# VH-VL binders against Regulator of G protein signaling 22 (RGS22): the designs that were tried, part 27

Target 1, 129 residues: Regulator of G protein signaling 22 (RGS22), of Homo sapiens (Human) (q8ne09r852to980)
Amino acid sequence: KFSDLLNNKLEFEHFRQFLETHSSSMDLMCWTDIEQFRRITYRDRNQRKAKSIYIKNKYLNKKYFFGPNSPASLYQQNQVMHLSGGWGKILHEQLDAPVLVEIQKHVQNRLENVWLPLFLASEQFAARQ
Key: E = the ipSAE of ESMFold2; O = the ipSAE of OpenDDE; V2 = 0.75 times the mean of E and O plus 0.25 times the DockQ between their complexes.

## First folded at step 7 (VH-VL; framework fv_tezepelumab)

Design u6 (from u0 with light chain S93Y; at its last look DockQ between E and O 0.70; V2 from the best seeds 0.00; counts 0 for: pae E 2.4 > 2)
Fold by OpenDDE, look of step 7:
Structure u6 (fold): chain C 129 residues (1-129), chain A 118 residues (1-118), chain B 108 residues (1-108)
Amino acid sequence: as target 1 above (129 residues)
Amino acid sequence: QMQLVESGGGVVQPGRSLRLSCAASGFTFSDYGMHWVRQAPGKGLEWVAVIWYDGSYKHYADSVKGRFTITRDNSKNTLNLQMNSLRAEDTAVYYCAREFTWYTFDYWGQGTMVTVSS
Amino acid sequence: SYVLTQPPSVSVAPGQTARITCGGNNIGDYSVHWYQQKPGQAPVLVVYYESDRPSWIPERFSGSNSGNTATLTISRGEAGDEADYYCQVWDSYTDHVVFGGGTKLTVL
C-alpha cells in the first residue's frame, strides 16, 4: 500500500502533512532523504558525499535510529551498525549506499505498518474518498 | 496550520545593525533546516543563509559572509538573522523558508522589509 | 560561481502551453526546483526535483531537466498563472543555493 501512496503524489503529500500534524515526520523525512540520495547521479560525488553525511548525522544517532523510539529493532540496529563498519566509521565517514538502503527498509516498514494504517483510518482521508 | 512569520524589519542607516526573527508554528521546527532568502525591490530571489535542523551547520552567501549570523532556538521555534555592517545593497524583503527536503523550500513567510539608506 | 539563466519574459495565450527554460552548465546533473511568485506575495514551490509537485499545485504544472536546460511547463495557461517564476538548484561545489534571474509569465 505504501507503493500505492508513492504513485499518488497528491495522497503522498497528504500523508506527509498527516505525519507533521502528529509530530511524527522523521520516518518519512528519513525515507525521503535516502530516496533522494538514490536519485543523485553517481557522477556527482560531492553532492552524494554531502547528502550521505547529512543523513548519517541527522538519523544515525541515539535520538532517532539508535534511540529508544527507533524504527528498527535492537537486532536490526546492530545489523546496520555492523554493515556500516561500526561507530568509528559512522562518526567519521560517509555511509555507503547499501547501508542507506538497509536503513530505508526499516524506516519504510514502520511507515507501512504503523503510520499508513493510521492515515488510511483517519477522518481526513475518509473525507477525500 | 503551518506558518512562518518574519519580524524585525525596518529602516536603518548604513553601518548599523538589525536583527530579524522568524516564528515557526504548526510543525516540528527542530526537524527542519531553515533558510533566509531575500529579494531587493524589483529584483530576483537571492539566497542568504542556511542553518541545519540542530544548528550544527551554518553557511552563508558570499555577499553577507562575515556580516550576517544565522541562529535558531528550537525550544522557542524561532529562526534569527543578525545583520551587522549593513549596506545599501542589503535593502530587500527578507523571507524565512523551511527546507522540507534537500535545499528545497515548501513554506515561506510573508517576508519583512529591510531598508538601508542614509 | 554557478549561474542559472532564464528568459526575462514569456507570453502565452489563454489555454495554450507555456514553457519557461532555465539554462545552466550541465544542469541535467542538478536537482532543479521551481517557484512561482505573484506580485506582493512570497514565492510558492510549484515543482521540485525536476518533476515532483506539491499537493496544492495543479497537474498543469510539470517539469523536465536534461543536458543544459531545465524546463517548467504550464499547460492550459490561465490568467491566474501570471507571475514570476524562478528556477533553483543547490551547487555542491560552492555549497550555495542558486536562483535563476526569474521569468515574467504573461497570459495574453
Scores: ipSAE 0.676, ipTM 0.909, lowest interface PAE 0.8, mean pLDDT 94
Fold by ESMFold2, look of step 7:
Structure u6 (fold): chain C 129 residues (1-129), chain A 118 residues (1-118), chain B 108 residues (1-108)
Amino acid sequence: as target 1 above (129 residues)
Amino acid sequence: QMQLVESGGGVVQPGRSLRLSCAASGFTFSDYGMHWVRQAPGKGLEWVAVIWYDGSYKHYADSVKGRFTITRDNSKNTLNLQMNSLRAEDTAVYYCAREFTWYTFDYWGQGTMVTVSS
Amino acid sequence: SYVLTQPPSVSVAPGQTARITCGGNNIGDYSVHWYQQKPGQAPVLVVYYESDRPSWIPERFSGSNSGNTATLTISRGEAGDEADYYCQVWDSYTDHVVFGGGTKLTVL
């Protein structure tokens, strides 16, 4: 389970390397950026705002979250679009924390249900057990 | 094997131009923001410029703004730095660096030396 | 604009713990990253987000960040740890990446 991986920083980094060798790093990058946003958001509103805009621009586009390689179904993409206030808001404004958390949920689901099982079945992981 | 290889360094007179290139291989270049970071001989690291993974945003240190242009070609896996109106203060080793997440530089090239001297 | 202050040098005996500080106003609110640079080599990421570590970096490297100080800690210092170490943040006011001045670690 992904929560178990989060409790073991060394195995988390092995998972990161696994995804890199499988050209699948975007899910973990997105998850990590949103997680860091959640960890530091109560400290500095300017930094939080800048991080939110960075996450939006890097991930909420046709190359990733709203494209064919999205961790979210078309239905889920539409739900996120609606929650964000529409495409115009996504393109031109920062997103509220609940929108980013919803995106992270879909990204985490793919990490847990697609990538983590493949990692746990990998020879690299088995050799360390 | 992941590689970042800088090239295009050399000795050049003040006021002249030089173009640096960084060839990337072994990873999906178009997923990553890229930076140039320089280091003058005997000195610390100085950030120069950023270009986002899709080229949609560029930003520069004040010391180079208006003189340097960062670009990328995702179809050729290359990062470039056009350096115009070079000054003695631009003398440094120039590294290309891959941004993993929010300004975390998880992989660096070995650098290319630029010397601006009369 | 935003300034990161590092001691110019730190010395430790082999087997002892080295602590390298990075001072900044409210740096505890920043994501802090640390790089190691050996002579003639490119920098290498050793700690990111103040306490996370790439899988190839030994567990002896750790970090913390609170208040006005971030600290890189290297337990059981070895000759192989001798290098310059840089802290780094992003400055939200200028949209610039900022490095500390660097700290030379010597293992006597």
Scores: ipSAE 0.505, ipTM 0.855, lowest interface PAE 2.4, mean pLDDT 88
ESMFold2 (binder alone), look of step 7: mean pLDDT 94; pTM 0.955

Design u7 (from u0 with light chain R53E; at its last look DockQ between E and O 0.65; V2 from the best seeds 0.62)
Fold by ESMFold2, look of step 7:
Structure u7 (fold): chain C 129 residues (1-129), chain A 118 residues (1-118), chain B 108 residues (1-108)
Amino acid sequence: as target 1 above (129 residues)
Amino acid sequence: QMQLVESGGGVVQPGRSLRLSCAASGFTFSDYGMHWVRQAPGKGLEWVAVIWYDGSYKHYADSVKGRFTITRDNSKNTLNLQMNSLRAEDTAVYYCAREFTWYTFDYWGQGTMVTVSS
Amino acid sequence: SYVLTQPPSVSVAPGQTARITCGGNNIGDYSVHWYQQKPGQAPVLVVYYESDEPSWIPERFSGSNSGNTATLTISRGEAGDEADYYCQVWDSSTDHVVFGGGTKLTVL
């Protein structure tokens, strides 16, 4: 499972390298930044605000989440847009935690259902067994 | 096989300029924020500057603000640091560092030495 | 202007647990990262987000963070762990990255 991989630093680094060779590191970066927001930064309002703005600016754009190779379908992208209150609120306001959690779900689904099976089936992974 | 290779260090007199370069390979450079961090001989780490993945945001430590300029060229996978009006206290090894997640530096170059003396 | 304070050195016997502290006002509210640096080498990220047990760090290296103190714990210390260790946060008042002064770990 993806959660098991996160608890194994060596295999996590191998997975990061695998994603890099497939030009797909943005999924893991996005997932990790949102996870950090959820677990580590929730107690400091200034750091939480800065983290959410950072996540918005890096991931919620046409290069990644609202682009052609998003981890979310167009329907799912529209669901996130509705939850956020529309483009105007995304562009001019920081995002609420429920919006970030929804985004993370779509990112995690691609990590778990596409990238992790490919990694576990890779020759590089098999060679270490 | 990720690499970050700094270059452009040397020995210069106070008041002169140097330009440091950091060549990146083995990863999608344009997906990552980049930082410069320096370390004076026998001393600890000191953060110098940040540039976001697309170059849209830059910020500097107070000790270098107004004298140093961070830039990047994503088409050439290059990070740069223009250092003007150098002072003795700028003497350090200068590292480029890749930002994996918010202010988390997961990969560092081996550094280039800048010595400002007379 | 945020300051991180580390002891200059810590010693541990081989096989024992080392604890390296990083002090700061309300550091328990910060995300704390730790770097290892061996002589003549670049720093290496070894632990991050030390308000909780981070999910991806090695079991031998772990961190905690509460109140005014973050702690890096290295269980079963070995000669290969001899290095300088730095804690790091982001300071919202200046938008700066801040490092602690560093702690030299010696395994006797």
Scores: ipSAE 0.567, ipTM 0.854, lowest interface PAE 1.8, mean pLDDT 86
Fold by OpenDDE, look of step 7:
Structure u7 (fold): chain C 129 residues (1-129), chain A 118 residues (1-118), chain B 108 residues (1-108)
Amino acid sequence: as target 1 above (129 residues)
Amino acid sequence: QMQLVESGGGVVQPGRSLRLSCAASGFTFSDYGMHWVRQAPGKGLEWVAVIWYDGSYKHYADSVKGRFTITRDNSKNTLNLQMNSLRAEDTAVYYCAREFTWYTFDYWGQGTMVTVSS
Amino acid sequence: SYVLTQPPSVSVAPGQTARITCGGNNIGDYSVHWYQQKPGQAPVLVVYYESDEPSWIPERFSGSNSGNTATLTISRGEAGDEADYYCQVWDSSTDHVVFGGGTKLTVL
């Protein structure tokens, strides 16, 4: 279902707007940023590093991924922390690709299992069908 | 429903200061990086400055470094640009722009005109 | 500093495909975004990143990027497409956002 939404530009925009009205745009932004990272060629180390640091600073903090409203459970947060090499490494180094992919998995899970169902059940969505 | 509204533009003499403001509404302001982009009359777009979602990071174009200061107040949904030591070449329409992902600007204000002339 | 080069103008007949280029050193390694600006209006994002990305952008607008050239393609050109178009990247070396000089598209 989420993949179907990604392939429908108009509905994707409606979903984006839906998330905005629910103050829940961070999940989609995080997912999108990591998706973009995944599409950077391995040869472009500078861009990958810059993008990784950008993602780290924007999402791997106590406001979002390690915050009280995280898309990940405390257990999953700890797993990501261990996978990343701890706070020391997170604060001073770029994130490895596997760490970003793991983060994206948790974010996508919330998008697919929480927000997408709410979106599809909305009156606005029904009105467009 | 999402809106960015710039204000504070006007005519000012060289060497003087001016403060621009951008009022955001219709979205969670504190989730987004914000930018200023300007456009001189009849010219192209020129990036001015960026501030991250929590204000923890700021960066400026070389042309305005040391003269301009970007700030934000997330409690008031406002973005500001303090412009000091203004020059004739600073004359432009100044836009505030929201960053969606990776320096992609998906929403822009209508702009406010700044004219620096003696 | 990193520089993006665009042709000053491009013309296309209604219903035909318009292509606007954006040149930059190894631009193929960059994420290129495109903006449309009509007279007296603010810029509007029309393409971000390339192709298969989640997007709200109309299907008539698409972007490609390879080598030293990025291209904005506008299929089935309409009178309403007449505007200035700007390419844009973020340069990691300087941490600057860089815009091209802009291209004026005329629909004949």
Scores: ipSAE 0.659, ipTM 0.899, lowest interface PAE 0.8, mean pLDDT 92
ESMFold2 (binder alone), look of step 7: mean pLDDT 92; pTM 0.944

## First folded at step 8 (VH-VL; framework fv_tezepelumab)

Design v1 (from u7 with light chain S93Y; at its last look DockQ between E and O 0.54; V2 from the best seeds 0.00; counts 0 for: pae E 2.5 > 2, grease 18.94 > 18.9)
Fold by ESMFold2, look of step 8:
Structure v1 (fold): chain C 129 residues (1-129), chain A 118 residues (1-118), chain B 108 residues (1-108)
Amino acid sequence: as target 1 above (129 residues)
Amino acid sequence: QMQLVESGGGVVQPGRSLRLSCAASGFTFSDYGMHWVRQAPGKGLEWVAVIWYDGSYKHYADSVKGRFTITRDNSKNTLNLQMNSLRAEDTAVYYCAREFTWYTFDYWGQGTMVTVSS
Amino acid sequence: SYVLTQPPSVSVAPGQTARITCGGNNIGDYSVHWYQQKPGQAPVLVVYYESDEPSWIPERFSGSNSGNTATLTISRGEAGDEADYYCQVWDSYTDHVVFGGGTKLTVL
């Protein structure tokens, strides 16, 4: 279902506006930043490293992914911590692609299993059908 | 309805200061990184500065570093730009822009004009 | 500093396809974004899911990016498309946002 939205720019923008009403835009921003990172083939290793650090610093902090409003449960947050090699690696190094993929899975899970059903049940969505 | 409204522009002599404000409404301001982008009359777009959604990181274009300070107050939904030691080259329309992803700007204010002339 | 080069102007006949280029060294490693700006108005983001295969979202405006050139394609050009167009990247070496110089599109 979420993949279907990616094929329809107008509905994607409506979904984005819906998420703003529910203070959940960070989920879509995080998902999108990681998705764009995954699609680019980097010839410059330092460019890839810098962009991984960008995603880490923007989302993997106590205000989002490791905080109370995280798309991941505390257990899942701890699993990501162990997969990354610990807080030392998160604070001072880039994250490996498998770690970013795992984070994206938790973000997508909330988008698809919490927000998308609510969006599809909204009066605004029904009015456009 | 989303809005970004810049204010604080005007005419000022070189070496003086101005403080620009950007008032945000209709979206969760504290979720978004914010930028200032300027455009000199008849010229292209020039990025000025960024501040992340939580204020934890700021960065500036080389042309303004040391003279301009970007700040935000998430409790008041405001973005600010303190501009010190203004020069003729700083004459431009100043836009506030919200960052969606990967430093893309999905929503812009109307701009406020700053003119630096003796 | 990373430099983006755009032609100053491009013309297109009504109903035809316009192509606006954005040159940069190894720009294929970048996510390239495009903005439209009409006189007296703020820029508007028109393409933000760039790849070298335009398959993301159906649209009259599409982008491609390969090697040293990114291209904005506007199919079925119309008078409402007359504007300045800017390409933009994030340069991760300087942590700066970089815009191209802009291209004025005219529809004859």
Scores: ipSAE 0.497, ipTM 0.845, lowest interface PAE 2.5, mean pLDDT 86
Fold by OpenDDE, look of step 8:
Structure v1 (fold): chain C 129 residues (1-129), chain A 118 residues (1-118), chain B 108 residues (1-108)
Amino acid sequence: as target 1 above (129 residues)
Amino acid sequence: QMQLVESGGGVVQPGRSLRLSCAASGFTFSDYGMHWVRQAPGKGLEWVAVIWYDGSYKHYADSVKGRFTITRDNSKNTLNLQMNSLRAEDTAVYYCAREFTWYTFDYWGQGTMVTVSS
Amino acid sequence: SYVLTQPPSVSVAPGQTARITCGGNNIGDYSVHWYQQKPGQAPVLVVYYESDEPSWIPERFSGSNSGNTATLTISRGEAGDEADYYCQVWDSYTDHVVFGGGTKLTVL
């Protein structure tokens, strides 16, 4: 379902705008950033490192992923934290690809199971059908 | 609904200072990195500076490093650019741009013109 | 510094496909974004990453990247597509955003 949205550029834009109006663009930004990371060539080590650090700093904090409105449950948060090597490593090291993929999974889950249904049920969406 | 509005542009002599401001509305400003990009008359786009969502990171183009300072006030949804020691080559339209994802600028203001001349 | 090279101008007939190139050393390793700028207006993002990535960008616009050349492809060219187009990357070596010199697209 989310994948269908990704393949429809027009509806994807509406979805992005929908999230914006609900002050909920962080999930999509996080998902997108990680998706971009996954597409960086292995040869570009500097970009991979920089992007990993960017993602870590922007999303793996108490404001978002480890915050009260996290896309992940407490259990899942702890799982990601431990997977990343704990808070000490999160602060000083880049994140490995498996950690980012795990984060993206939780973010995508909220996009698919919370925001997408709301979007599809919205008056705006109905008006376009 | 999304809006970025630059202000503070004008005509100044070389060596003087000018402060630009960008007012953001229609989105959660504190979630986004912000950039300044400029364009000299009849020329291409030139990146100027970046500031991360929380202001924890700043970086500048070599051409303005040491002269320009980028700041933001998330409580007021404002982005600023303090320009000191202005030069003729700093003459340009200055745009503020929102970073949606890794150095991707999905929204731009309409720009404010800065002219540095004797 | 890292440099992106674009042709100064490209022309295309209405309904035909326009291709604008952006050259850079090993640009295939970079994420390339494209912006459209019409006279007197601010730039507008038309392509980010590559054509295979999720995007809200118009369907007629797509980007590809390989080797030393990135390409913006505009299918079914329209008069309204006349504009300057800029490629853009982030250079990890200098930590600078780099724009190409821009390409003026004419639809004749």
Scores: ipSAE 0.548, ipTM 0.879, lowest interface PAE 1.1, mean pLDDT 91
ESMFold2 (binder alone), look of step 8: mean pLDDT 92; pTM 0.944

Design v2 (from v1 with light chain Y30K S31Y E50D; at its last look DockQ between E and O 0.64; V2 from the best seeds 0.00; counts 0 for: pae E 5.3 > 2, grease 20.2 > 18.9)
Fold by OpenDDE, look of step 8:
Structure v2 (fold): chain C 129 residues (1-129), chain A 118 residues (1-118), chain B 108 residues (1-108)
Amino acid sequence: as target 1 above (129 residues)
Amino acid sequence: QMQLVESGGGVVQPGRSLRLSCAASGFTFSDYGMHWVRQAPGKGLEWVAVIWYDGSYKHYADSVKGRFTITRDNSKNTLNLQMNSLRAEDTAVYYCAREFTWYTFDYWGQGTMVTVSS
Amino acid sequence: SYVLTQPPSVSVAPGQTARITCGGNNIGDKYVHWYQQKPGQAPVLVVYYDSDEPSWIPERFSGSNSGNTATLTISRGEAGDEADYYCQVWDSYTDHVVFGGGTKLTVL
């Protein structure tokens, strides 16, 4: 389980390296950035705004979330786009927390159902058992 | 496997220019924001500049703004720093650093030394 | 500009817990990262950011953050921990990355 991995620092690092080897670090970065956003205090409005913009620009583009190798299905991508108010709003405005949480769900889904199983099935993981 | 290698450092006179380069390998360079951080001899770390993964955003420390330019070529996995109008206080080891998440630098190069002196 | 203040040096006996502070205005509301730098080497990330967030950082190193003070805690100090340690934040007002002045840790 993904949560188990998060609670094991050593194995988490191995997983991070595993993702890097497979050119798939974006999923973990996206998940982590959104997790960070969720934990920003409301007292720091500037940080929340800047972080939202950072996440939007880095992940909500055709290179990643809306790209051919997206962690989300086309349907899910469309849902996120509409949830965010459409392309125009995505481009010029801050993303709301619910939008980011929805994105994180899809990213976490791929981490849990695609990458984690591959990691656990790897020779490297077996060698450490 | 991960590697950042700075180059281009040297000794120059005040007012001159120098171009630093950072060669990245072992990871998908285009996925990461990159930073320059410098350290004067015997002093602490000083942030210099940032460039986003696609080059769409750049920002600089006040101390170098208007003089330094950060660029990147994702096709060549290179980060650059053009330093103009160099001053004595620019003397430092210059590190390139990878941003994993929100201004967190998980990998650093070994640095290249820049000396500005008359 | 935003400023982070660290003590210039901290000493700890082997096996004891070292604590390095980093002062900053409302730093408790910021993500604070910590870097270790040994002589002649590049900095190394030792604390991802404070709080209970997932991290690959070694268990002996931890960060806490409250009010105007962030603290790096190094449990079971050993000779290999001798280094300079830097705290780091991002300042939302200037959009600058800010480092502390650094703290030299000595293991007696």
Scores: ipSAE 0.822, ipTM 0.930, lowest interface PAE 0.6, mean pLDDT 93
Fold by ESMFold2, look of step 8:
Structure v2 (fold): chain C 129 residues (1-129), chain A 118 residues (1-118), chain B 108 residues (1-108)
Amino acid sequence: as target 1 above (129 residues)
Amino acid sequence: QMQLVESGGGVVQPGRSLRLSCAASGFTFSDYGMHWVRQAPGKGLEWVAVIWYDGSYKHYADSVKGRFTITRDNSKNTLNLQMNSLRAEDTAVYYCAREFTWYTFDYWGQGTMVTVSS
Amino acid sequence: SYVLTQPPSVSVAPGQTARITCGGNNIGDKYVHWYQQKPGQAPVLVVYYDSDEPSWIPERFSGSNSGNTATLTISRGEAGDEADYYCQVWDSYTDHVVFGGGTKLTVL
């Protein structure tokens, strides 16, 4: 399970390296950036705002979340678009935390249902057991 | 195996130009933001510039703004720093650094030395 | 421009705990990252987001951040820990990455 991996720091780093060697790091980077954003406890509003804008610009575009290789189905992409207030709002404003949480959910589902099984079946993982 | 290899350093007179390159291998370069960080001999680290993974955003330290240009070519897995109007204060080892997540640098090259002296 | 202040040097006896400080106005409102740099080598990330450690870094390295001071703590110091240590933040007003001046750790 992905939750088990999160609690095993060493295997989490092996999973990250697995994704890098398979040219698939964007899911984990997106998940991690949003997870770090969620840990912000209102310590610095400007850093929180800037992190939100960074996540938007890096991940919420047609090369990743709103493109053909998205972790979300077209229907799910449209749901996120609606939740965010539309494409114009995404382009020109920061995203609210609920929108980021919804995005993270779809990213986590692909990590759990696609990448983690491939990692657990990999020769690299088996050799360490 | 991941590698970041800087090149293009050398000795140059004030007012001249140099172009630094950073060759990346062993990872999907186009997924990562990249930075230049420099270190004058015997001194600390100084951030120079950032370019986002797709080249859509660039930003510079005040000390180099207007003189240096950061660029990337994702098809060639290269990061570049064009340095114009060089000054003695630009003398440093220049590192390229990979950004894994927002402004955290998880992998660095070994650096290339730039010396600006008359 | 935001300024991070580190002591130039810290000495610790082998087996003892070293604490390296990073001072900044309201640094507790920022996330602090720490890098280790050994002579002739590139920096290595040792702590990020105040207190998270990369998996490749020994548990002996830990971090904290509150008020005007962030601290890198290295327990059971050993000769292999001798290095320069840099703290780093991102400054939202300038959109700049800022490093501290560095601290040389000596294990005597």
Scores: ipSAE 0.147, ipTM 0.752, lowest interface PAE 5.3, mean pLDDT 86
ESMFold2 (binder alone), look of step 8: mean pLDDT 94; pTM 0.956

